# Designs tried in a protein design chat: VH-VL binders against Rho guanine nucleotide exchange factor 33 (ARHGEF33). Part 2

Target 1, 176 residues: Rho guanine nucleotide exchange factor 33 (ARHGEF33), of Homo sapiens (Human) (a8mvx0r265to440)
Amino acid sequence: KRQTVALELLESERKYVINISLILKIKATFQGSDGKRNSKERSLFPGSLRYLVQQHLDLLHALQERVLKWPRQGVLGDLFLKLTNDENNFLDYYVAYLRDLPECISLVHVVVLKEGDEEIKSDIYTLFFHIVQRIPEYLIHLQNVLKFTEQEHPDYYLLLVCVQRLRVFISHYTLL
Key: E = the ipSAE of ESMFold2; O = the ipSAE of OpenDDE; V2 = 0.75 times the mean of E and O plus 0.25 times the DockQ between their complexes.

## First folded at step 1 (VH-VL)

Design c1 (framework fv_lecanemab; at its last look DockQ between E and O 0.04; V2 from the best seeds 0.00; counts 0 for: pae E 11.2 > 2, placed apart)
Fold by ESMFold2-Fast, scan of step 1:
Structure c1 (fold): chain C 176 residues (1-176), chain A 119 residues (1-119), chain B 112 residues (1-112)
Amino acid sequence: as target 1 above (176 residues)
Amino acid sequence: EVQLVESGGGLVQPGGSLRLSCSASGFTFSSYGMHWVRQAPGKGLEWVAYISSGSSTIYYGDTVKGRFTISRDNAKNSLFLQMSSLRAEDTAVYYCARGLYYKGAFDIWGQGTTVTVSS
Amino acid sequence: DVVMTQSPLSLPVTPGAPASISCRSSQSLVHSSGNTYLEWYLQKPGQSPKLLIYKVSNRDSGVPDRFSGSGSGTDFTLRISRVEAEDVGIYYCMQGTHWPYTFGPGTKLEIK
């Protein structure tokens, strides 16, 4: 059912926001929460991360309101149209994240080499990977919502446009 | 405020046992490796033990191997040092210290807890 | 184990004068990552040690710029450009490149 797949998307976003929030806590602890960086210390985490966190928090809030108060003809495609339009830099910050990620992976590796703390390294890499996978996951969730959306539904066209935008983005994503 | 507070020190007889605790606050304890460092009266610093963030990697100084056990409880923000077969030479102030991976240093130290091994 | 040596072990200094402490390691402290894990700690009377310098030359947050570290491989120096009364205490170098971690014997800095 349409409401069921919308709830699945919402639950997926809750889990994702928890994961991206954990990476920020780890970032703060690795850099010293209240400490200042020396000029020669390189960033262990992509600079786009702070913007991405805010966008996902905003999306989660909007999805919670929309899905938990779901009417018979509930609409959510508009939320993703706003997120993916050219006037919102969200997808551009995802491109920046992917561009910066290989260096961050390398730096995390060298930072933990001395203590042999494979657990924290593994945790950070897992969190990095969750972010890499999020746009493809949105495509799957939106396709599931579209599958249960009638052609005459007010959300049908909005979801179609979103799915097309994400497919185009992902087709270029694999080249980054 | 980042803090480490040690407790559990005291007077014990040679051959006895004692458990030291260290309570962490003001930071995400589960993201840091932790150390114990000791200092005998009027002497220099001696590194004692290390435990990684998830307890998978543990190292001991040669003087304490087989007698001391380091452990942690991340849910309680606590670090422990179980000491057994204590000797007069183990008499020292024991410090809990936080390791910073990006610095490779002990950036935060507790105030220490005193262990005296004497009859 | 890596042996750390310091000189001098006792350092009386006139206030405002510069001071220099040497630290030597029995083995190279260059780690496979390219970093050198040589640190300096100050223990003031009745207090816990405090980090001054990490990775040879980086001052920890809040450490005055009169403190500087230098060196490479096995030979390291801590310099204080102008010693103040509050700088009195025992200075330790420490290596964190090889397990177990080892400290130097300490250098007692005192005002003349």
Scores: ipSAE 0.411, ipTM 0.736, lowest interface PAE 2.3, mean pLDDT 88
Fold by ESMFold2, look of step 2:
Structure c1 (fold): chain C 176 residues (1-176), chain A 119 residues (1-119), chain B 112 residues (1-112)
Amino acid sequence: as target 1 above (176 residues)
Amino acid sequence: EVQLVESGGGLVQPGGSLRLSCSASGFTFSSYGMHWVRQAPGKGLEWVAYISSGSSTIYYGDTVKGRFTISRDNAKNSLFLQMSSLRAEDTAVYYCARGLYYKGAFDIWGQGTTVTVSS
Amino acid sequence: DVVMTQSPLSLPVTPGAPASISCRSSQSLVHSSGNTYLEWYLQKPGQSPKLLIYKVSNRDSGVPDRFSGSGSGTDFTLRISRVEAEDVGIYYCMQGTHWPYTFGPGTKLEIK
């Protein structure tokens, strides 16, 4: 059962990364290139977006190697501990993303109506909110993996720490 | 388990109305655009309608425009298709489908519900 | 509306042989975002359609690597390197670039 819920996590991460990667291509359409520039079109997207997309892509690759080549004991907690530790600024970039997002939404509403079609606006909003929802979704997935993990399993304590870190993060920043 | 289940199909006379429902489970319904696709007996697939995750963008196929209304209730994880002024050519199996990304790639389909319009 | 065509409409294949299905659109499928939303679906007898390929060449999860997609602009191809008995069914291409979305007429793959 534990492998089945781990596969669900992998599949959800794959679909998530596919969706958020589309926003980088849309962002390039508004900028013409990836270089830093002083323009309003760069501010349409949270500054941490490319960093977050890369981190999610790296997580996807690590999950694929762990879950598809499922070792006898199958350990996932170390991947999420690395993602949430102090050496990795991942959660700090999520905070920056959440802080920037309201202004980005407002600017997309105004600017895209003048320079793009309504479908592109809806697409951008959908992708923005996918990123917002992803940390709570990780918590749910990890809780399910933990539910089917014995206390003697090498992953048990790792998952407990990850779940608690994500709960604390969500409680602090979801209520903002 | 990620799942879509359609309901509400049945036999209806021409000019009648019918409301299809699609119940979603196992994923964050409010994050996905949703579609209806139909297949007439012995025929190919026809895209029917789309609704974005927040309901701000809605599109219809030309053959149903003005007669069908797509809607969703994100709190109930439910997608709907209100069909009115039904015609014999609306007879089909109706599928609900989830978009893998914001513009389609129907990665999850229901089993379908059959609508028969005859007199 | 964008008209999608497929060839052949019927494709008998010996098990183990390669197969190729062509899909053409009446206009370019390159979206203003730069993405090309061309997809392939398989409907096995008595089943709902299943996604095989999205954005021209990306396999959906669980799709065997013997399936591949290619093409650009208005011309696209689905290839099966070695057809298996379980591959029988109707293959549809679909464009999601332009509203309304439109499917091709289908290609029936059958074992001879």
Scores: ipSAE 0.005, ipTM 0.585, lowest interface PAE 11.2, mean pLDDT 84
Fold by OpenDDE, look of step 2:
Structure c1 (fold): chain C 176 residues (1-176), chain A 119 residues (1-119), chain B 112 residues (1-112)
Amino acid sequence: as target 1 above (176 residues)
Amino acid sequence: EVQLVESGGGLVQPGGSLRLSCSASGFTFSSYGMHWVRQAPGKGLEWVAYISSGSSTIYYGDTVKGRFTISRDNAKNSLFLQMSSLRAEDTAVYYCARGLYYKGAFDIWGQGTTVTVSS
Amino acid sequence: DVVMTQSPLSLPVTPGAPASISCRSSQSLVHSSGNTYLEWYLQKPGQSPKLLIYKVSNRDSGVPDRFSGSGSGTDFTLRISRVEAEDVGIYYCMQGTHWPYTFGPGTKLEIK
């Protein structure tokens, strides 16, 4: 059961990374079409986006490795502990993302007003919200893993700390 | 390399049907609206049809409305134009073109495929 | 439908000389978003059309700086500062503000 929930986390991360990668592709399409980096286009996307996407990619690779080597290295808590510690800038960038997001949404609304582009707007918004919701999703996944982790397991205390950190973090940011 | 390749053109009789295809490569096809534009021999350009990235929005020129159907298969990176009730005035080179995001411009064109409607 | 017109329809030009093409629309091309979706395309002999200018004055990628677009509302102009042999072809203006999209009749640029 523990392995099953770990696999669910991995699959969730794969899907998530695919989705957020689309945001970068969309961003690139806006930049490539206008030889002049109109300052307005840069503002359509949060500045922290690239960093966050890279961190999620790294996490995905790490998770994949751990899940594949599950019988020998079935520990996940250290990955998330590193991600959420004060020394890592991940949560700071995430906060920056949340801060910038309302303005970005407003700009997308203004820039993408041509008829027929409503579905594109909707897609962009959906992708933006996926990033917003990811931290709460991590909490859910880690709680599920923890539920099937014995107290004697080396991952137990790591997961406890991670879950607590995420809970505290989410409680401080109402946008989550 | 970004590329569009049209196919399916040929000779048809008036009242006949023909299906054109456009194969896209080198870019995320599913992220772009697509257009058909045609050019009669020795004449100018005429916009024919538009389909949004998710096919939720479709527009036709007045001259082809009710006779032509634009569609796409994003999984196959393909754009289609089903033509029915063809007329002599439909004789043209048909181009598929990529619509730029929120710009309404055609930045990429195919080489075109020729449709000839004649008795 | 929005009717697009161009002048002149034929434009013989000496190499190195400047050229100017006018495009007019039967109604304003200002979109509700505030954007003006006016494009210029060049079709060289035996080739597919190529985008030169979008939104009145923006050059597409790879378009030389000798090309420039200007205008507002219903009146637009494409300018070539120094015409080169490779600039031969038919130039089309197109409005993308109103459905259906419509093209001008084209201006044939030739070298004298």
Scores: ipSAE 0.028, ipTM 0.668, lowest interface PAE 5.3, mean pLDDT 89
ESMFold2 (binder alone), look of step 2: mean pLDDT 94; pTM 0.956

Design c10 (framework fv_lecanemab)
Fold by ESMFold2-Fast, scan of step 1:
Structure c10 (fold): chain C 176 residues (1-176), chain A 122 residues (1-122), chain B 112 residues (1-112)
Amino acid sequence: as target 1 above (176 residues)
Amino acid sequence: EVQLVESGGGLVQPGGSLRLSCSASGFTFSDYYMHWVRQAPGKGLEWVAYISSSGSTIYYGDTVKGRFTISRDNAKNSLFLQMSSLRAEDTAVYYCAKHYLGSYYTDAFDIWGQGTTVTVSS
Amino acid sequence: DVVMTQSPLSLPVTPGAPASISCRSSQSLLHSTGYNYLEWYLQKPGQSPKLLIYLGSNRASGVPDRFSGSGSGTDFTLRISRVEAEDVGIYYCMQALQTPYTFGPGTKLEIK
């Protein structure tokens, strides 16, 4: 059922946002009132992270309103079409994130050297890679929605275009 | 077309200082970790230092820590090595080299400069 | 620090004969991704080092297919199936898994 797979997408986005909220908490611990901590905080996390997190939060809000009040011919492909639009630099910020990630992993390794900090280091790496995996996960969820969408449905073409855009992006910029 | 060109080497007395430069062309300099590697006369290769693509991550070999400073200017496609408190054992040809750090990337030290000679004598 | 050793340090070879150089690391270079962060470089007389092999077994662009890298973890081998005069020089292995990056002592290949 189409509504069921749309709810699965929403639940997936909720869980993802909870996970990346932890990285924001960790990031906040490095902000402090000291200018040195602010400089260290910037270097530890990709510059694109701030923008990406905001885009995911905005998507969650829009998706929640759309899916929880789902009409008979509910549409959500437009949300992803807008997200992947050339006017919205979202995918470009993902490219920047992937490019900057190795440096951030290296810096976290160096900076978080205390014996008791190994768990924090592992958590940061796990969170970094949740972000890497999210675009492929969007593709899977959107393909599932498309499978239960009739060819004549107003969402059919929107989903098809989104799936094509994400396939192209993944083929060029991720290890998947 | 892809080139790294070092300059700034010369003869210097123990305790002296020198600044080496490396000019990059033919690739997107700001995307790559850059390294300095040296080779003493008739000896093997020794890694000296690296600097990340943005300049925020820096690491030094134990023999040069506290004496050498690596830096870069991405707007000018330039890499630098400021050397101070030079010792006779720092006498070597200094190469700059391009590398990319990451588990999923295949780039290695695929581009090296021609080297610049530093001689620390007396 | 990861210590790299090579054997032999001097390798005289007749033209057309095969040659092999061993490289050992004090710690495993196998990453969780399945890659070995081991590279091979050749320095010809009077020249800068040139990349031959990266990630243990992948030939760099322009490197003849007579060169091959093999091994995993701590033991690696560079093989030349048929040595030519142009292959003369010093061969270095290097690990890029952990900072500081470390080179082997080098193996001098020379024609008999």
Scores: ipSAE 0.000, ipTM 0.442, lowest interface PAE 17.9, mean pLDDT 80

Design c2 (framework fv_lecanemab)
Fold by ESMFold2-Fast, scan of step 1:
Structure c2 (fold): chain C 176 residues (1-176), chain A 121 residues (1-121), chain B 112 residues (1-112)
Amino acid sequence: as target 1 above (176 residues)
Amino acid sequence: EVQLVESGGGLVQPGGSLRLSCSASGFTFSSYGMHWVRQAPGKGLEWVAYISSGSSTIYYGDTVKGRFTISRDNAKNSLFLQMSSLRAEDTAVYYCARDYRFLEWPYFDYWGQGTTVTVSS
Amino acid sequence: DVVMTQSPLSLPVTPGAPASISCRSSQSLVHSSGNTYLEWYLQKPGQSPKLLIYKVSNRDSGVPDRFSGSGSGTDFTLRISRVEAEDVGIYYCMQGTHWPYTFGPGTKLEIK
């Protein structure tokens, strides 16, 4: 059912946000702040991370409001159109994240080898992995919602556009 | 150090075409959005076009929509502005500018020296 | 499009005296994120523009503390507590909240 797959998407977003929030606590403890790309010292974590986390948190709140009080003609494609539209640069921050990952991974490897903290390394890699996986996961969830959405539904075209945008993005950037 | 160097400016007849280039160095070009901003002789600044880091988002100023095309080649650290159907009003110094830190937008934190485009018969 | 206006357009100042430049937008510059994307740029004679202040009141790296920005909504001010000779140039406010981005007409700061 359409409501069932919408609830699955909401639950998936809740778990994702909880995980990424916990991993950010590790970032704060281990390294501190980032976003100082023009500084003499490089950041251990991608500068786009803070922006991406905020966008996911905003999406979670919007999804929770929309899905928990699901009307007869429930719509959620507009939330993902907003997320993936030109105003947010959300997908571009994902591209920036992916391009910065190799240097961040190399630095994490060097720092962890020096300190002997394999658990910290695992937690940081878990952060990197969760973010890399999330766009493909959105595509799967939205395809499931679209599958149970009739052509006449007000959400049909919105979901179709979202699915197309995410599919194009993933085809250009192999995230997994 | 961050450097942006524009090239490709020159004299062109009205209705003609010209391609501007901007070469970037001293930063991870593929991680930043980029802008073109122009300044007509003796006048103020006018924003022309924007392209996101991955080229997924592109915006144009109303005066250039349908005539100019912004693009980039991240492997070559290069930004481009393809200009067609040029008008006398397009005469200006064209600057490329970096979007201030991709985490914070919009800001123009670094500018090139500019390249001069003159559209005259 | 959002129209940006500046006052004064010409500002002669004695060395060491304070200076203030006003910037006004035709629409609120508060973005849906809660941020206000108003920047100030300085273009010295014969040079490209350089970022001075971003998000209303934040100084860019290397900008002296004699420069400060303030304001909200549609009314903004750039203040220089003590003008030095190196501050000569044209000051532009710019809004990045609404597409297309728009600049003010510029304020020319001169030493008397």
Scores: ipSAE 0.000, ipTM 0.440, lowest interface PAE 17.2, mean pLDDT 79

Design c3 (framework fv_lecanemab)
Fold by ESMFold2-Fast, scan of step 1:
Structure c3 (fold): chain C 176 residues (1-176), chain A 121 residues (1-121), chain B 112 residues (1-112)
Amino acid sequence: as target 1 above (176 residues)
Amino acid sequence: EVQLVESGGGLVQPGGSLRLSCSASGFTFSSYGMHWVRQAPGKGLEWVAYISSGSSTIYYGDTVKGRFTISRDNAKNSLFLQMSSLRAEDTAVYYCARESPYYLGSYMDVWGQGTTVTVSS
Amino acid sequence: DVVMTQSPLSLPVTPGAPASISCRSSQSLVHSSGNTYLEWYLQKPGQSPKLLIYKVSNRDSGVPDRFSGSGSGTDFTLRISRVEAEDVGIYYCMQGTHWPYTFGPGTKLEIK
């Protein structure tokens, strides 16, 4: 059952990376069609987004190698410990994203509505919200893996620490 | 004018191999995930395989895992299905289909006309 | 794997009458994003499958408004308000929430 929940986490990350990568393509489409737009309107997307996409691509690569070649005592917690470590700026980039998001939403609302692209607006908002939801989703997935991990497993302590770090982060930034 | 065209189907003996191709036109092929779906004579649709836009993510249906290999060549706008160790039960019409952009859904919005594979001695 | 079940498997309908097809999944189709990836496809005789409905209730472009989809979680319905001869074919539900993607067995809609 542990392998099953690990595969669920991997598939969730695959779909998420496709979603977050598409927002960069939408951004590029806006910039590619920008012949008549002024420089002020180029700030439609949070500056942290490009870094976050790269971090999630790196995580996806590591998860694919770990889960698809699953050993008898497969370990995942080290990947998330590295990601959430104080020396890695990943969570700081999420904080920067959350800080910048309201301004970007306001600009997208004004610019996209002015151009009559309600469907594009909806797509962009959905993608922005996927990013907001991702840290809580990690908590759920890691709790599921931990549930099927015995106390003597080499991954038990690693997962426990990851769950604690994510819970603290979510409590601080998403509780409202 | 979005279009998918399958080719490579034919008559093959049990235990044999066959390679199917799917040619894409009218859209940016390299930006979309692709599927293979098959349908045996008189039976329902069966999902066969998926490959992501960059080939980093690949999934197979349980019935073909270990025997079929999905691949793509984005420079040639082409999708492939290499079939080996073919069985009579693999006899079907094989469709290639385009995955929707994930932010819009998880559906197959464009389908080819299909290519027929018959596995018989 | 997620098992998809359809009922009925054979649906004879008088022209102009309403028709309803049920689809059940063995697991919830609600994705972590909050979206539900349940689709309906129609395969007319001799043709490739064609998308009718995506994400439970959204009609694909060109699909008549007499087709509607509804449902949540594990129970879904496709309804045709007034069946026409053109609607003959096999209707499939499909889930795209979990890998591998899985189709229902299909419902054959026939004119009486």
Scores: ipSAE 0.000, ipTM 0.449, lowest interface PAE 16.4, mean pLDDT 81

Design c4 (framework fv_lecanemab)
Fold by ESMFold2-Fast, scan of step 1:
Structure c4 (fold): chain C 176 residues (1-176), chain A 119 residues (1-119), chain B 112 residues (1-112)
Amino acid sequence: as target 1 above (176 residues)
Amino acid sequence: EVQLVESGGGLVQPGGSLRLSCSASGFTFSSYGMHWVRQAPGKGLEWVAYISSGSSTIYYGDTVKGRFTISRDNAKNSLFLQMSSLRAEDTAVYYCARGFTYGSYFDYWGQGTTVTVSS
Amino acid sequence: DVVMTQSPLSLPVTPGAPASISCRSSQSLVHSSGNTYLEWYLQKPGQSPKLLIYKVSNRDSGVPDRFSGSGSGTDFTLRISRVEAEDVGIYYCMQGTHWPYTFGPGTKLEIK
């Protein structure tokens, strides 16, 4: 059952990465306004997006290696501990993404509303909110893996720490 | 359709107070920074105040600092300007406008509400 | 505060003729990012102002292509290639680089 929920996490990450890669394709189409250091962004997309996409691509690669060649005592918590470690700026880039998102939504609304491309605007908003929801989704998937992990399993403590880190992050920052 | 509707203007004696409101519709109000801009009779535009989408950043024009307070209620899609210690020089049409923090893009303006400060 | 000046303050034009309005700032409007936050607004008689141009040269959606903006640093120009009756009103430049935001005094465009 544990391998089943690990495979569900992997498939979820594959679908998520496909979705966020579409943002970069759409961004190229819109030729967003220039966003630089010390200026409040007038870009259609948050400045942290490039880094986030790369981090999720790296995580997908690691998950594929780990889950597809699943050993008797497969471990996932170390991947998420590394991702959420204070030395890794991943969560800080999520904070930056959330901070910048309202202005990007506003600009997309203005640009797309006037151009008449409501369908594209809807797609962009959907993609933006996939990113917003991903940390809560990681929490759910890791809790599912933990549910089928015995206390003496090498992954048990690692998953507990990951779950706690994600709960603290989500509670500190409103992701609605 | 994006609409901004100001209200609360009227005749006020010097030294008095008045609260202006701006009701927003047709867009996600909580996602936009909002501005107040005024125009004295027969004169040009003067930027008055700004409030960010989450109310964390607020700026005022030098003529109104310490006398005016900008605020918003995102649940009610409303922007406010509390004016105190009013002077004859504050007589103007007050517009609310939607924009972004840097460079503005005041792409939508209300119709304005008139404030007259006179004895 | 950044002082914005415009020239001319009164601009009578014949229909179909080109028109040009100058805007100058007391300080450079080039932000540290390299962006220049200079905007143009039109206020038609009895109406609220409307955005025409943002970031010096970008037309707002729905603004006719006869309007164009140009300039850099402290010197900016709004051009109308062929003035139409509907273009009558007061044109304001505004800077959004420095807080507080400041408007120019306005240029009244009239048809002769």
Scores: ipSAE 0.000, ipTM 0.446, lowest interface PAE 19.5, mean pLDDT 80

Design c5 (framework fv_lecanemab)
Fold by ESMFold2-Fast, scan of step 1:
Structure c5 (fold): chain C 176 residues (1-176), chain A 123 residues (1-123), chain B 112 residues (1-112)
Amino acid sequence: as target 1 above (176 residues)
Amino acid sequence: EVQLVESGGGLVQPGGSLRLSCSASGFTFSSYGMHWVRQAPGKGLEWVAYISSGSSTIYYGDTVKGRFTISRDNAKNSLFLQMSSLRAEDTAVYYCARVLGYYESSGYPLDYWGQGTTVTVSS
Amino acid sequence: DVVMTQSPLSLPVTPGAPASISCRSSQSLVHSSGNTYLEWYLQKPGQSPKLLIYKVSNRDSGVPDRFSGSGSGTDFTLRISRVEAEDVGIYYCMQGTHWPYTFGPGTKLEIK
């Protein structure tokens, strides 16, 4: 069962990365509508998106290598410890994303709604909230892996620390 | 764990009405477009309806257009199919299904399906 | 509406042998964006359908490499390099380029 939940995490990350990587095409649709003056500060998309997309892509590559060649004592916790380490800026970029999201939603409402394209607006809102939900989804996946990990397994402590870090992050920074 | 559970199926007379529900869990329902697909006994799949994540875009199959109404309640993680003027040929297992990704890049493929709920239209 | 046809409708295969299913559309599936929205689904006996391939050749996550899709315009093929017992079921192609979306009639893959 442990390999099964690890494969579910990998599958989830593949689908998520496909969805968020496509944001670049949607962003291109609005480059002219967000205004040129101060576009650095007035983007319809949070400035942290580029970095977050790259970090998730890097995680996907690491998960794919680890899970598809799954050994008897497969380990995943080290990948998430590295990702969530205070010396890595990943969680800081998620904080920046959550901080900037209300302003971006306001800009979408003002610019896109006036242009009258409701479907494009809905797609952007869908993307914004899909990204918000990803950290809670990681927590659920890691809890599932932990549930099928024996206490003496080399991954047990690593997963436990990851779950604790994600719970703390979610309690302080999620829009849930 | 992504889960879609259909309900509301049953026996109904020709000309009658029935409302199907689909309860979603394990993902952010409000972020995904949804489909209804049906399958008559011993027959193939027939696409019924689509609704976008925000309900701004809705499409129907020609056999049901004007008789069926697709809707959703994102606060309750629920998808609905209101069926009216039911005919014997509407007898089928009805599936709800989730969309993968954005249209331009992937289309609206049906990446997860429920177990189905059976609708039987007979006197 | 776009009519989808599949060939063969019944496909008996020896375990380990390759299998090929053809799908044709009554009109081009090339969307105005340049993309082609053709999908393949598998319905195993007593189960709900499952997505195998989208946009002609892209495998859904978790789908084994032995499945591959190809084609363009109106002519598409699903290939299984080595058929396994768990591959038994009905395979459907579907077009998502034109509203309303339409499925093919299905191809029943059986182990002989």
Scores: ipSAE 0.000, ipTM 0.460, lowest interface PAE 17.5, mean pLDDT 81

